# VH-VL binders against Vacuolar protein-sorting-associated protein 25 (vps25), part 14

Target 1, 194 residues: Vacuolar protein-sorting-associated protein 25 (vps25), of Dictyostelium discoideum (Social amoeba) (q55gd9)
Amino acid sequence: MSNQVFQFPPYYHKEPFFTIQPILNTRKKQFQMWQDLILQYCRYYKIYELDINESIKSNSVLFNNEKINRKLSREALKSIIDDIIENGFAEWVDKEKEKEKEKDKDNNNNNRVLIMWRKPDEWASLIYKWVADCGLLNTVLTVWEIQNGDDSKKQEFHQLNTTILMKSLKVLEKQSKCQTFSQDENVGVKFFSI
Key: E = the ipSAE of ESMFold2; O = the ipSAE of OpenDDE; V2 = 0.75 times the mean of E and O plus 0.25 times the DockQ between their complexes.

## First folded at step 9 (VH-VL; framework fv_pozelimab)

Design j1 (from g5 with heavy chain Y31W; at its last look DockQ between E and O 0.86; V2 from the best seeds 0.77)
Fold by ESMFold2, look of step 9:
Structure j1 (fold): chain C 194 residues (1-194), chain A 124 residues (1-124), chain B 107 residues (1-107)
Amino acid sequence: as target 1 above (194 residues)
Amino acid sequence: QVQLQESGPGLVKPSETLSLTCTVSGGSISWYYWTWIRQPPGKGLEWIGYIYYSGETDYNPSLKSRATISVDTSKNQFSLKLSSVTAADTAVYYCARDEYYEDSSGWDDAFDIWGQGTLVTVSS
Amino acid sequence: AIQMTQSPSSLSASVGDRVTITCRASQGIRNYLGWYQQKPGKAPKLLIYAASSLQSGVPSRFAGRGSGTDFTLTISSLQPEDFATYYCLQDYNYPWTFGQGTKVEIK
């Protein structure tokens, strides 16, 4: 079979795309285009987290176009990520490390980002439908079985990031569609018919 | 070669909703901004609004309360609805692609591909 | 909204003449200015983007100049096929706005 790779948009091959634009109107378009590119790229490769420092240091192809010899600066990438977070499609993971800054003053920067190219409520709907379709309502599943089990191999949530999965289960709990609980070293979930 | 074609009713009664579709052929709707522009017969051009293929829109303030632009990527098309029309809305309606251009000082945009236009007449 | 004022509204010139069309913005728009040509019954056609950059396939007799608020389109040697109406468009800020148009007639 063919070895498919992500097909980049035409604007990825234009030099100004890699430099934060000074005019507000143009910058809004640029940021929308970067948001869409990042979300689509991450969806294609099932990437749920980005490490900003590592992405820049490793010359990740997402942010470094070798063909035109252009890459995002760290400052540009940070600005784009801040905008994606403001729009609700990403979240800082390093906020927890920021709260620990008094214990470890060297660890103050936001760097790791959770990428939510599909929102938790959408994941919740997919998971619940699958549980219902498989006749698993009113039974107990582990979070691991949903995420990594053989029965979920064909589902889009197979190998879903654990943080996003737990957020998605919380959506269902608020809807009275499931209840989570700890069992041994695992998290169990019981899904309800309603 | 990418081509755009407007379609929809050419005659609309006052107070009703004008509805047009632009079909993109020879290329993908993805990754582009798409725009509606109109021209009353014998007059100049008026920018109506745009949609990015993923759904972001903006509108001319003069039409914002009445205009809705939407996209259907599975059909490779985007559309315009304009509610509560009057005779003043009689125009040739164009769809256009907003293409990104670069120069030595930065980023610019222009409408590189236009549909042929479709006349919509608002009359009883 | 940024108003774009073109002048003249119309002009007549002979084949071979140099003609100049002016477009003025109500505020500074840097070089975010395009020029479009429209022939009767046809959609507009892009000529110039970024105030001075020539679109692919457009004859070199067309030239754009200016920045800030004052812009010109010049046709260095008018040809019979240049009979058309010309529009400037600012893409600096929304809503994007066209000038009122300049009709060029060849005598």
Scores: ipSAE 0.608, ipTM 0.827, lowest interface PAE 1.9, mean pLDDT 89
Fold by OpenDDE, look of step 9:
Structure j1 (fold): chain C 194 residues (1-194), chain A 124 residues (1-124), chain B 107 residues (1-107)
Amino acid sequence: as target 1 above (194 residues)
Amino acid sequence: QVQLQESGPGLVKPSETLSLTCTVSGGSISWYYWTWIRQPPGKGLEWIGYIYYSGETDYNPSLKSRATISVDTSKNQFSLKLSSVTAADTAVYYCARDEYYEDSSGWDDAFDIWGQGTLVTVSS
Amino acid sequence: AIQMTQSPSSLSASVGDRVTITCRASQGIRNYLGWYQQKPGKAPKLLIYAASSLQSGVPSRFAGRGSGTDFTLTISSLQPEDFATYYCLQDYNYPWTFGQGTKVEIK
């Protein structure tokens, strides 16, 4: 995927798309379009986290169209992200976790968001299916093996964000389809046949 | 160029479900809103509902309880189902693309591409 | 739902005539109005969007004006191919609603 370029939708090249529309129903469509664009873009490049401030400062192509000289304001992007969160496709990164990952200077505001183009339950289903298809039920796998193993290379969840993966495994646990446990410096998962 | 074509039974019995499919050719269904509109014989136009290619839908409140719009991106199609039909549902049904426009005042929507329409008659 | 009232319901005109069709919204819809032309047995065709913006390929004799509640479609010089039914459409709020239509007939 590293050699391919994401193809932006036609509306990406329309100036009003980068201005929050004042009419509620128009804005609703606009936000749906932004949600879809963001999710598709992130899916394409396997981006699981966005930093709002960094995205604006770095003039991310996702939010800055130089050809038409339009870009989202920080406030606009935040509003869009809030909507995406409300729709269940994103969540704010925990500040404590954020501090551990990046020493962001502006820690006062939630700036980092976890992007989930698939919800945890969807990931859970994909992972479980894979485990079943591979004949690995009633065996123990590590989270690392799921993320980085050779057997998972062709799976969409390969290199899945750890937070999302753990959320997905929790879904399976609730379904009695797996059990997680600590194993050395990693997490082990036993998948069950049901 | 993008073209739309409606297909489905032209005759439906009362209380049954009307089912139509719109096939998009000459372009991708992706990134657009798609709509169904109907027109009873000799009457005006009524907006039924829309679907975004990713699956988000909305409907005319007058038809919301009976209408279902779906999309199949793999087939480049979207469909309309209207349950519990009566004679009042007899109409030419159109599918259309909702295009986004820009002008000096900002954002606007319009139906820029239409299918030719298909007549659906509800009769015993 | 926003109601769109067109006037007149029908009119007779001759080639070369100036024709004006009006559309009134039951509430303010800013410039979220489109005009469509429909010929018998055909699908509607987009003429004007955003109240006054001419769709690509539409002759310049067509003009849309208005904002808020009152809108007009004007054909400066009626041509033979312009005899049709015209509809306004508001896209300000869902459900989107059409006017009743105006049939332009040959005198």
Scores: ipSAE 0.866, ipTM 0.943, lowest interface PAE 0.5, mean pLDDT 94
ESMFold2 (binder alone), look of step 9: mean pLDDT 93; pTM 0.948

Design j2 (from g5 with heavy chain Y31W Y101T S105Y, light chain L54R; at its last look DockQ between E and O 0.78; V2 from the best seeds 0.74)
Fold by OpenDDE, look of step 9:
Structure j2 (fold): chain C 194 residues (1-194), chain A 124 residues (1-124), chain B 107 residues (1-107)
Amino acid sequence: as target 1 above (194 residues)
Amino acid sequence: QVQLQESGPGLVKPSETLSLTCTVSGGSISWYYWTWIRQPPGKGLEWIGYIYYSGETDYNPSLKSRATISVDTSKNQFSLKLSSVTAADTAVYYCARDEYTEDSYGWDDAFDIWGQGTLVTVSS
Amino acid sequence: AIQMTQSPSSLSASVGDRVTITCRASQGIRNYLGWYQQKPGKAPKLLIYAASSRQSGVPSRFAGRGSGTDFTLTISSLQPEDFATYYCLQDYNYPWTFGQGTKVEIK
């Protein structure tokens, strides 16, 4: 991760921003702002998953501004996350995966969310373009090579979350632009020229 | 300090499209909502619409079918297009920034910074 | 759309006078109201939002009050630079709407 510090927007320093607005249209605007902030923050630090409980407990700077002594409640954050999900920029991590990643005994409620500052179709386009630009069409790549390969280091999808990457590859499969298959302990992908 | 400046043709023919650009200087267009407001000569103010820097927009229902607001973050500009203009669209057009006021503890949808305005006359 | 009715449409006053402008909303808008000052040939300037928030540099003689449907802007002692047109703006619901304005003229 870069040693650079994320620059928060001006409204991050405004007290009302941390209080869910009661008026529908105002709240809509507020939630758009939160969505944008969360997505930009996650993009900046390459964060693909958020834990709502942990974010609140750890006093994440994203949701807790100590300078103005304001923070989001868990309920408020959850509400914002729900909106982000509705807009297609996040999804709940399934309970099984959540149990595997977090030894949290209290998995009765959805708590972890996958953050997608780009939608799978957008990632799919970027990946396919890269493959084409590199002259790798009609060749086989592994998911690992896409994520961690030297050739992808300068690409935005470098070190992309596996779940998001797989979703993106599925989009390409539906477009007949690639085919995935099991290869040892990894997944192989053959990209096709259209 | 942040400044706004409207630019575009001062004269537009009826049925044509009014096109204006607001240039933001002294600060970034990012993270803000930006608005267009107009004022016919000798009359009051009318809110046209807004755009968030990421592209989300909303419009006055009275103008929704004709108005289009866009943003170009690379140029630090946002624009207004108003199609099928008539004499009723003759007005001073202002761009403004939507911001919280200082020392406000409530949600503050107020326009804290305005352009100087530009007169657009619709005439044959 | 929410209608904002200002009163009076115009008034004449002298320097030092107390001036009160009223804005009435067609429905309850809580405290989602701002006041703007506009001088001839100039863009409007934000003065006060809600009942207590003045912009930086706005003199203390300007005061906003009210909630629900009735709002007032008061200039406790009118100064020469205060002769202008004043507008209220509601941001409770879209579309945002202005009052028709109150012109404060010199007597």
Scores: ipSAE 0.836, ipTM 0.923, lowest interface PAE 0.6, mean pLDDT 93
Fold by ESMFold2, look of step 9:
Structure j2 (fold): chain C 194 residues (1-194), chain A 124 residues (1-124), chain B 107 residues (1-107)
Amino acid sequence: as target 1 above (194 residues)
Amino acid sequence: QVQLQESGPGLVKPSETLSLTCTVSGGSISWYYWTWIRQPPGKGLEWIGYIYYSGETDYNPSLKSRATISVDTSKNQFSLKLSSVTAADTAVYYCARDEYTEDSYGWDDAFDIWGQGTLVTVSS
Amino acid sequence: AIQMTQSPSSLSASVGDRVTITCRASQGIRNYLGWYQQKPGKAPKLLIYAASSRQSGVPSRFAGRGSGTDFTLTISSLQPEDFATYYCLQDYNYPWTFGQGTKVEIK
């Protein structure tokens, strides 16, 4: 049994950490620290997506330290996320408007963020090694079997976000290490030996 | 109590590489910025550069072409290499922790913990 | 790089004296200034951060003032243990730079 919870860094308990710093050099360090915290928190809990509006409304402990009564503003969180995206560790998922009610619109519709605490090329390497180690080269697997099948249950990519998985397979496909194809309503993958 | 200790050769020949290691004890290297600072004998202090424990670095432009700072989190250590040394590089070298201040009107950085320093002499 | 000029370069004073050390920046640095004390053969020790905030464990006789380009460190009643060299440091912009130091000698 595990009783572990994510251990927040010391700077999470420093009030200025939650206020975007006006001096560029200080802000660069602050944003690196937020990027690192967000990526490590998401890695610990296997979180692949964040909803900015929901995180703020729910007072997510990642962005709200109640012990010191400090939280990121929505503007601050968006600025930090934009930086993480620019560094290649996140990307916007969707720009679609809500179906029934729209109360708070902005000039960008970005709210859900894909968090790539491990990049697609790294996932690709893990998946390919597993396929090779299990003797599954030159056989056909479904995407579902890779992410949800019993054979992958002990692998880090078990239950991997589908968007990230597809990006990872695309990396392998560009390397001629697999080929994806549609099969009814499923996606199949054949992995090739070198 | 967090403590820092510099280690490495005290004598380095001109044109060779100075190599120092800072060992962090009584605490973790994780989540902090770590800095090298030097002081020629009888002279003032010079900031060399920093490393974030995850690997990001920045350097004094005067030393950037010759300095490399690295970190090994598994050993709780960070290191400095300074290539092509001359007599001008003779100094006491300090490692330090960069801590964000708690009671400020904004974010301010300070070196709250220093190693004891190690003298490196560049001589033929 | 931002140049930090300290004055005086050295001074002699008696126990109980009020001592003031000045640090001037070559450009505005707001309050991004620290003061460090260094005793012979020892590493520097943080005294003041953010121009005026005293580090934990530092005696109240140490006080920092200033903003912009002009800063002072004052020791209100000099003690024998205050024999040291004092440095200012700007942490406003990289490279971070120290002043040349002020040596305080006890008579």
Scores: ipSAE 0.625, ipTM 0.826, lowest interface PAE 1.6, mean pLDDT 89
ESMFold2 (binder alone), look of step 9: mean pLDDT 91; pTM 0.935

Design j3 (from g5 with heavy chain Y31W E56S D58Y; at its last look DockQ between E and O 0.85; V2 from the best seeds 0.00; counts 0 for: pae E 3.6 > 2)
Fold by ESMFold2, look of step 9:
Structure j3 (fold): chain C 194 residues (1-194), chain A 124 residues (1-124), chain B 107 residues (1-107)
Amino acid sequence: as target 1 above (194 residues)
Amino acid sequence: QVQLQESGPGLVKPSETLSLTCTVSGGSISWYYWTWIRQPPGKGLEWIGYIYYSGSTYYNPSLKSRATISVDTSKNQFSLKLSSVTAADTAVYYCARDEYYEDSSGWDDAFDIWGQGTLVTVSS
Amino acid sequence: AIQMTQSPSSLSASVGDRVTITCRASQGIRNYLGWYQQKPGKAPKLLIYAASSLQSGVPSRFAGRGSGTDFTLTISSLQPEDFATYYCLQDYNYPWTFGQGTKVEIK
């Protein structure tokens, strides 16, 4: 059925969509259209991160329309991603800190991007409601149990990206609705009544 | 075949808010920019502003303080509100679809589908 | 805002005449110009986009040309259904602006 794959919008089949437009106002509309397409595609397939270089090298169908023989250049894709970040819907992924990797940080910092097609505060609300509805307030859960546990299998945040989950828990911490803490190799979370 | 139809009150009192709805039929509102345009009787056309189906808007600066365009994707509709109206706001109001074309040296916009228009009269 | 000036404001012509309408932009707009036809009591209809590209279903007697600031719409052999008001529209920069219109009347 058509429901098996993402249905691309009509403008995906228009050749100029794949070339950064020279007129600023036209480009702003073009970038809004790319932003919406990228966010909806990633939401459909539950994609939380994009690798710009790999997307271009692999001819990802999101950025390469073979039927009209058009694809985004790497430079175009990076420009579009920069705009999405500026609008608050994406974020560059920081590498883990190692002494040698710290020296290379600037060289690789602008390739992997976190895609926030649902905001951390929205995820936070869903998680808190689930905890409250299940009678789990004032008990301790691990981050793993929220993300991968059997009790969360029916929840939209099941298998949520760990970075986004931690951002969402931080939102709740600032609201005094939970507290995180370390437990061996895992992170524990206690949720509070308000 | 996509069709647009404007609806709303034909008479609005001065200082009140004009409120119009454009209903999209025969196709989806998704993935397009949608525009309001008006024409005073016997006069030319004035671009009011647009909305992208996901919510982003832009308004003619001459109307920016008074105009609000909104979209309801679940109803396949978009709307115009114009506050603090005067007799100068009497016009036929059109909704239109903004279509993108690829035949020139680049990207061009045009209004390929228009509603039939609805006359709104501002009178006491 | 970019001002669009059409000439003439109105004209009278006979069936079979060649009619030319001009549109001038107050600054360069490259080819970001459309032409629309409007009959009394009806919505405008797109004729030409990108200055010279003919919309699907529009007769080939309509032709657009120009770039930069000076544009023309030509009807090579006027037909009875072509008596209408014609508008140019620039979509180069916001706010998008129409010309004031050119009414083509039967002589």
Scores: ipSAE 0.377, ipTM 0.760, lowest interface PAE 3.6, mean pLDDT 88
Fold by OpenDDE, look of step 9:
Structure j3 (fold): chain C 194 residues (1-194), chain A 124 residues (1-124), chain B 107 residues (1-107)
Amino acid sequence: as target 1 above (194 residues)
Amino acid sequence: QVQLQESGPGLVKPSETLSLTCTVSGGSISWYYWTWIRQPPGKGLEWIGYIYYSGSTYYNPSLKSRATISVDTSKNQFSLKLSSVTAADTAVYYCARDEYYEDSSGWDDAFDIWGQGTLVTVSS
Amino acid sequence: AIQMTQSPSSLSASVGDRVTITCRASQGIRNYLGWYQQKPGKAPKLLIYAASSLQSGVPSRFAGRGSGTDFTLTISSLQPEDFATYYCLQDYNYPWTFGQGTKVEIK
């Protein structure tokens, strides 16, 4: 997928799309379009985190259309991201986690956002189904095996962000469909047949 | 070129559910808003609601409690269900594409492609 | 809901005549107005968007003007194929609302 080129939607080539519309209902549609575009783009390239500042500074093709000489401002992007968060498809990355990743030097502002084109409950369902289909119920898997195992290579959740995966597993735990536990330097998961 | 075609029963009994499907051909349903509009015989036009291809909907408040618009991207279709119909729901029903336009003032929407319309009569 | 009032409801004209249709919004809608043409038994056709922008393929004899509350559609020289019903549509605020229509008939 990394070698393929994402095909942008028709409205990506329209100048007003890159300016926050002043009319509320128009803006709502616009923001829905941006949300969808961002989620689809991230899904396509399996991008789970966005850095707002970096995206703007690097002139990301997602937010900068050179052909029409339009780009989102940082403020506009932040506003869009806030909306995506409100809709449950993103969340701010914790500052402490940002520090650990050594990716962001700016610790004062929310800058990194976790993108979830699927919600944790949806991922949970996919993972559980996979486990069931593979006949792995009542067995123990590691988080690493779910993310990186050969058996999961054809699954959409392959290489899933750890934060999202853990959230998804928590959903399953609440459903009594699995139990997580510490196993060496990794997390073990026992899936239950219900 | 993109074409739209409405399909469904032309006759519906009172209190039943009107069900129509709009089939998009010549192009993808993706990345657009799609709308339903109706026109009672000899009367004007009424906007029913829209659906974004990803599933987001908005309805005319006058019909919100009864209208449901859905999309099936795999079939390149979107549908309208209108529950508890009465004679007042007798109309030609149109599906249309909501296109995005730009001008010096900014963003605008308009329905650039329409289906031919399908008459739905509510009668016992 | 924003009410759109068209004037007149109907008019009679001859080929070659200048025809003007007015649409008034109950509140300011800036330039979020479209004009549509509908012939009997046919779906509406987009003529003008954003109050004054001519849709591709529409003859230049059609012109839209206005902003705020008052809008006009003008046909500079009426042609035989122009006899139809015309509707304005506001897309400023939901629900989107149409005018009641103006029927242009042959004199």
Scores: ipSAE 0.864, ipTM 0.940, lowest interface PAE 0.5, mean pLDDT 94
ESMFold2 (binder alone), look of step 9: mean pLDDT 93; pTM 0.948

Design j4 (from g5 with heavy chain Y31W S105H; at its last look DockQ between E and O 0.82; V2 from the best seeds 0.77)
Fold by OpenDDE, look of step 9:
Structure j4 (fold): chain C 194 residues (1-194), chain A 124 residues (1-124), chain B 107 residues (1-107)
Amino acid sequence: as target 1 above (194 residues)
Amino acid sequence: QVQLQESGPGLVKPSETLSLTCTVSGGSISWYYWTWIRQPPGKGLEWIGYIYYSGETDYNPSLKSRATISVDTSKNQFSLKLSSVTAADTAVYYCARDEYYEDSHGWDDAFDIWGQGTLVTVSS
Amino acid sequence: AIQMTQSPSSLSASVGDRVTITCRASQGIRNYLGWYQQKPGKAPKLLIYAASSLQSGVPSRFAGRGSGTDFTLTISSLQPEDFATYYCLQDYNYPWTFGQGTKVEIK
């Protein structure tokens, strides 16, 4: 993680930004701003999953501005997240996956969200381009190599969330640009030249 | 200090496309909504539309079919294209920044920074 | 679209006079109203936002009042530099719409 600190936008320091606006058009802009802020923040720190409850409980700086003594309520955050999901930049994490990741017995509701500042098709394009540029077409790579390999270190998709990566690979499969297969405890991917 | 400057042809022929660019200096285009407003000679002001720095746009319904606003963050610029112009589109065109304010009633916004404006005349 | 009607369209006043401009919205817009000053050949300048909040750097002789449908801009003591055209703007609903303007001229 970069020791650099994320620079918050000017509106982050405005109190009303943390209160859901009652006027539809104002709220629309507000939610767009929150979406952008959340996506940029997550991109900056390579955060791919958010826990709504934990974010509120831990007083995440993303949703709690101590300087102006304002924070989003859980309900407000959930509403914003729902909008982000509707816009295709997030999705709820499956409950089964939630149970595996967190021992939170009280997780009766969707609480964890996968954040996608890039959509799977965009990631797919980046990955395929990288493979092509590296001359790795018609070779087999593992998902691990794509995520953690030395060759991908300079790529934005380095250490990409596995769920997002798999979704991206599925996009490529549909395009006949790759084929995934099980390889031991990992997933292999053969990329094809078109 | 943030400054805005409009640029583009001052004369456009009927049926052609008006094209203007607003250059932001002294600050980043990021995190703001940016707007175009026009004023026919001797008349009032008309809101054309806005663009968020990330690319989201909306337009005055009166101009929606003809107006296109775009942003280039790398150049710190946003632009207006107005197609199929007529004499009615002759106006001073302003670009402005939409700033958000806090008050006792909550959220408000306004155009706090304006360009100097550029006259565009539609004539044969 | 919300219609904004300003009155009067023009007025003549002397330095030191109290000037009041009215803006009426065709529907309730709460306090989502701004006032702008425009001098000839210049871009509009923000004076008041949120119906009554004074923009930084604007003299205190300017005051905005109102909520709902009726709004007023008052200049308590008109100064030579205040001769200009004033516009109200509603930002309650898109499209944002301006009043037709009020020209304040020297008597």
Scores: ipSAE 0.839, ipTM 0.931, lowest interface PAE 0.6, mean pLDDT 94
Fold by ESMFold2, look of step 9:
Structure j4 (fold): chain C 194 residues (1-194), chain A 124 residues (1-124), chain B 107 residues (1-107)
Amino acid sequence: as target 1 above (194 residues)
Amino acid sequence: QVQLQESGPGLVKPSETLSLTCTVSGGSISWYYWTWIRQPPGKGLEWIGYIYYSGETDYNPSLKSRATISVDTSKNQFSLKLSSVTAADTAVYYCARDEYYEDSHGWDDAFDIWGQGTLVTVSS
Amino acid sequence: AIQMTQSPSSLSASVGDRVTITCRASQGIRNYLGWYQQKPGKAPKLLIYAASSLQSGVPSRFAGRGSGTDFTLTISSLQPEDFATYYCLQDYNYPWTFGQGTKVEIK
């Protein structure tokens, strides 16, 4: 309890870290360092979503180092997030899919970001292993039991973000390792042995 | 203070794999880029490649087909494997830390901490 | 890859001399250049980063200059401990490349 604060890396205290670097090789290192920092910070605090506007307005310590008086601009943060998305560790939480090409009227709101500090396929593997280890193959579980049940309390996926959990089950479904069946209040999942 | 120490066999037969480990002491391997550099006897320095502690790598194109750098954060170590060695691979091998420096025009990188180096001889 | 050419390859000098070593890049590298000192049997030691910035603990008699393609390292008053081989390194683009070295010998 006495050490519940995320320990920032040394480069967080260097001024140029907070300004997008113009030279490609330096910028690639900078973006790798930001990706790693963001993912590690979110893993530490079990953060699955970031709100870019709120992070900037609130001067979130992740993006604002008061000691050196440097912070990411919104544009810099968005560029870093775009790179994380390209690498498969994040995605936009947009309005219900882009069904129209309107740009200046009722446009898409790219502000909330799902942070996948562990990718859905990796979560899928952890869940499937747990189901197998507990002798639950060929039985039906609810999504609630996986996420919140007593038997999952020691697993890293306990209280996993529901969007990420469903994506993870979709990965298993594509691999023919499970089948989901939806109802209003409950989603059931049957896991198959190989 | 942070120290780097290379270890591994000093003699390797041609066509075999050279394998070296760099142990980081007095500090953590986390959050840094780590580099292997070599120097043939009486000659200059050659950059081999780097690893970020989380796993990202890049290599000198001249060595990319034969070189593999890896990291074990639980042991505070990173390693080099160089396959299919010849007498031309005889060199002192150094590990180094890539430190990030502030400058008024941006950032720059430099190797602030080096291991003592280990001679690897490939018999021909 | 960016080629780094140092000159001279060797020089002889006396204690107290002012010496200058040059390093030329095969293309522009802005100020992405470091200088390293290496004594026989020892690892290189960082002297200068970003072409002109002195590393902490390095004597002020060492000075770096240059930008673009042409760079110099100057030792304003050579000391006995400065007899060594000096290398430049460009960190502008991968692969990072060293100059071939300049050996500073006692006259």
Scores: ipSAE 0.662, ipTM 0.855, lowest interface PAE 1.5, mean pLDDT 89
ESMFold2 (binder alone), look of step 9: mean pLDDT 93; pTM 0.950

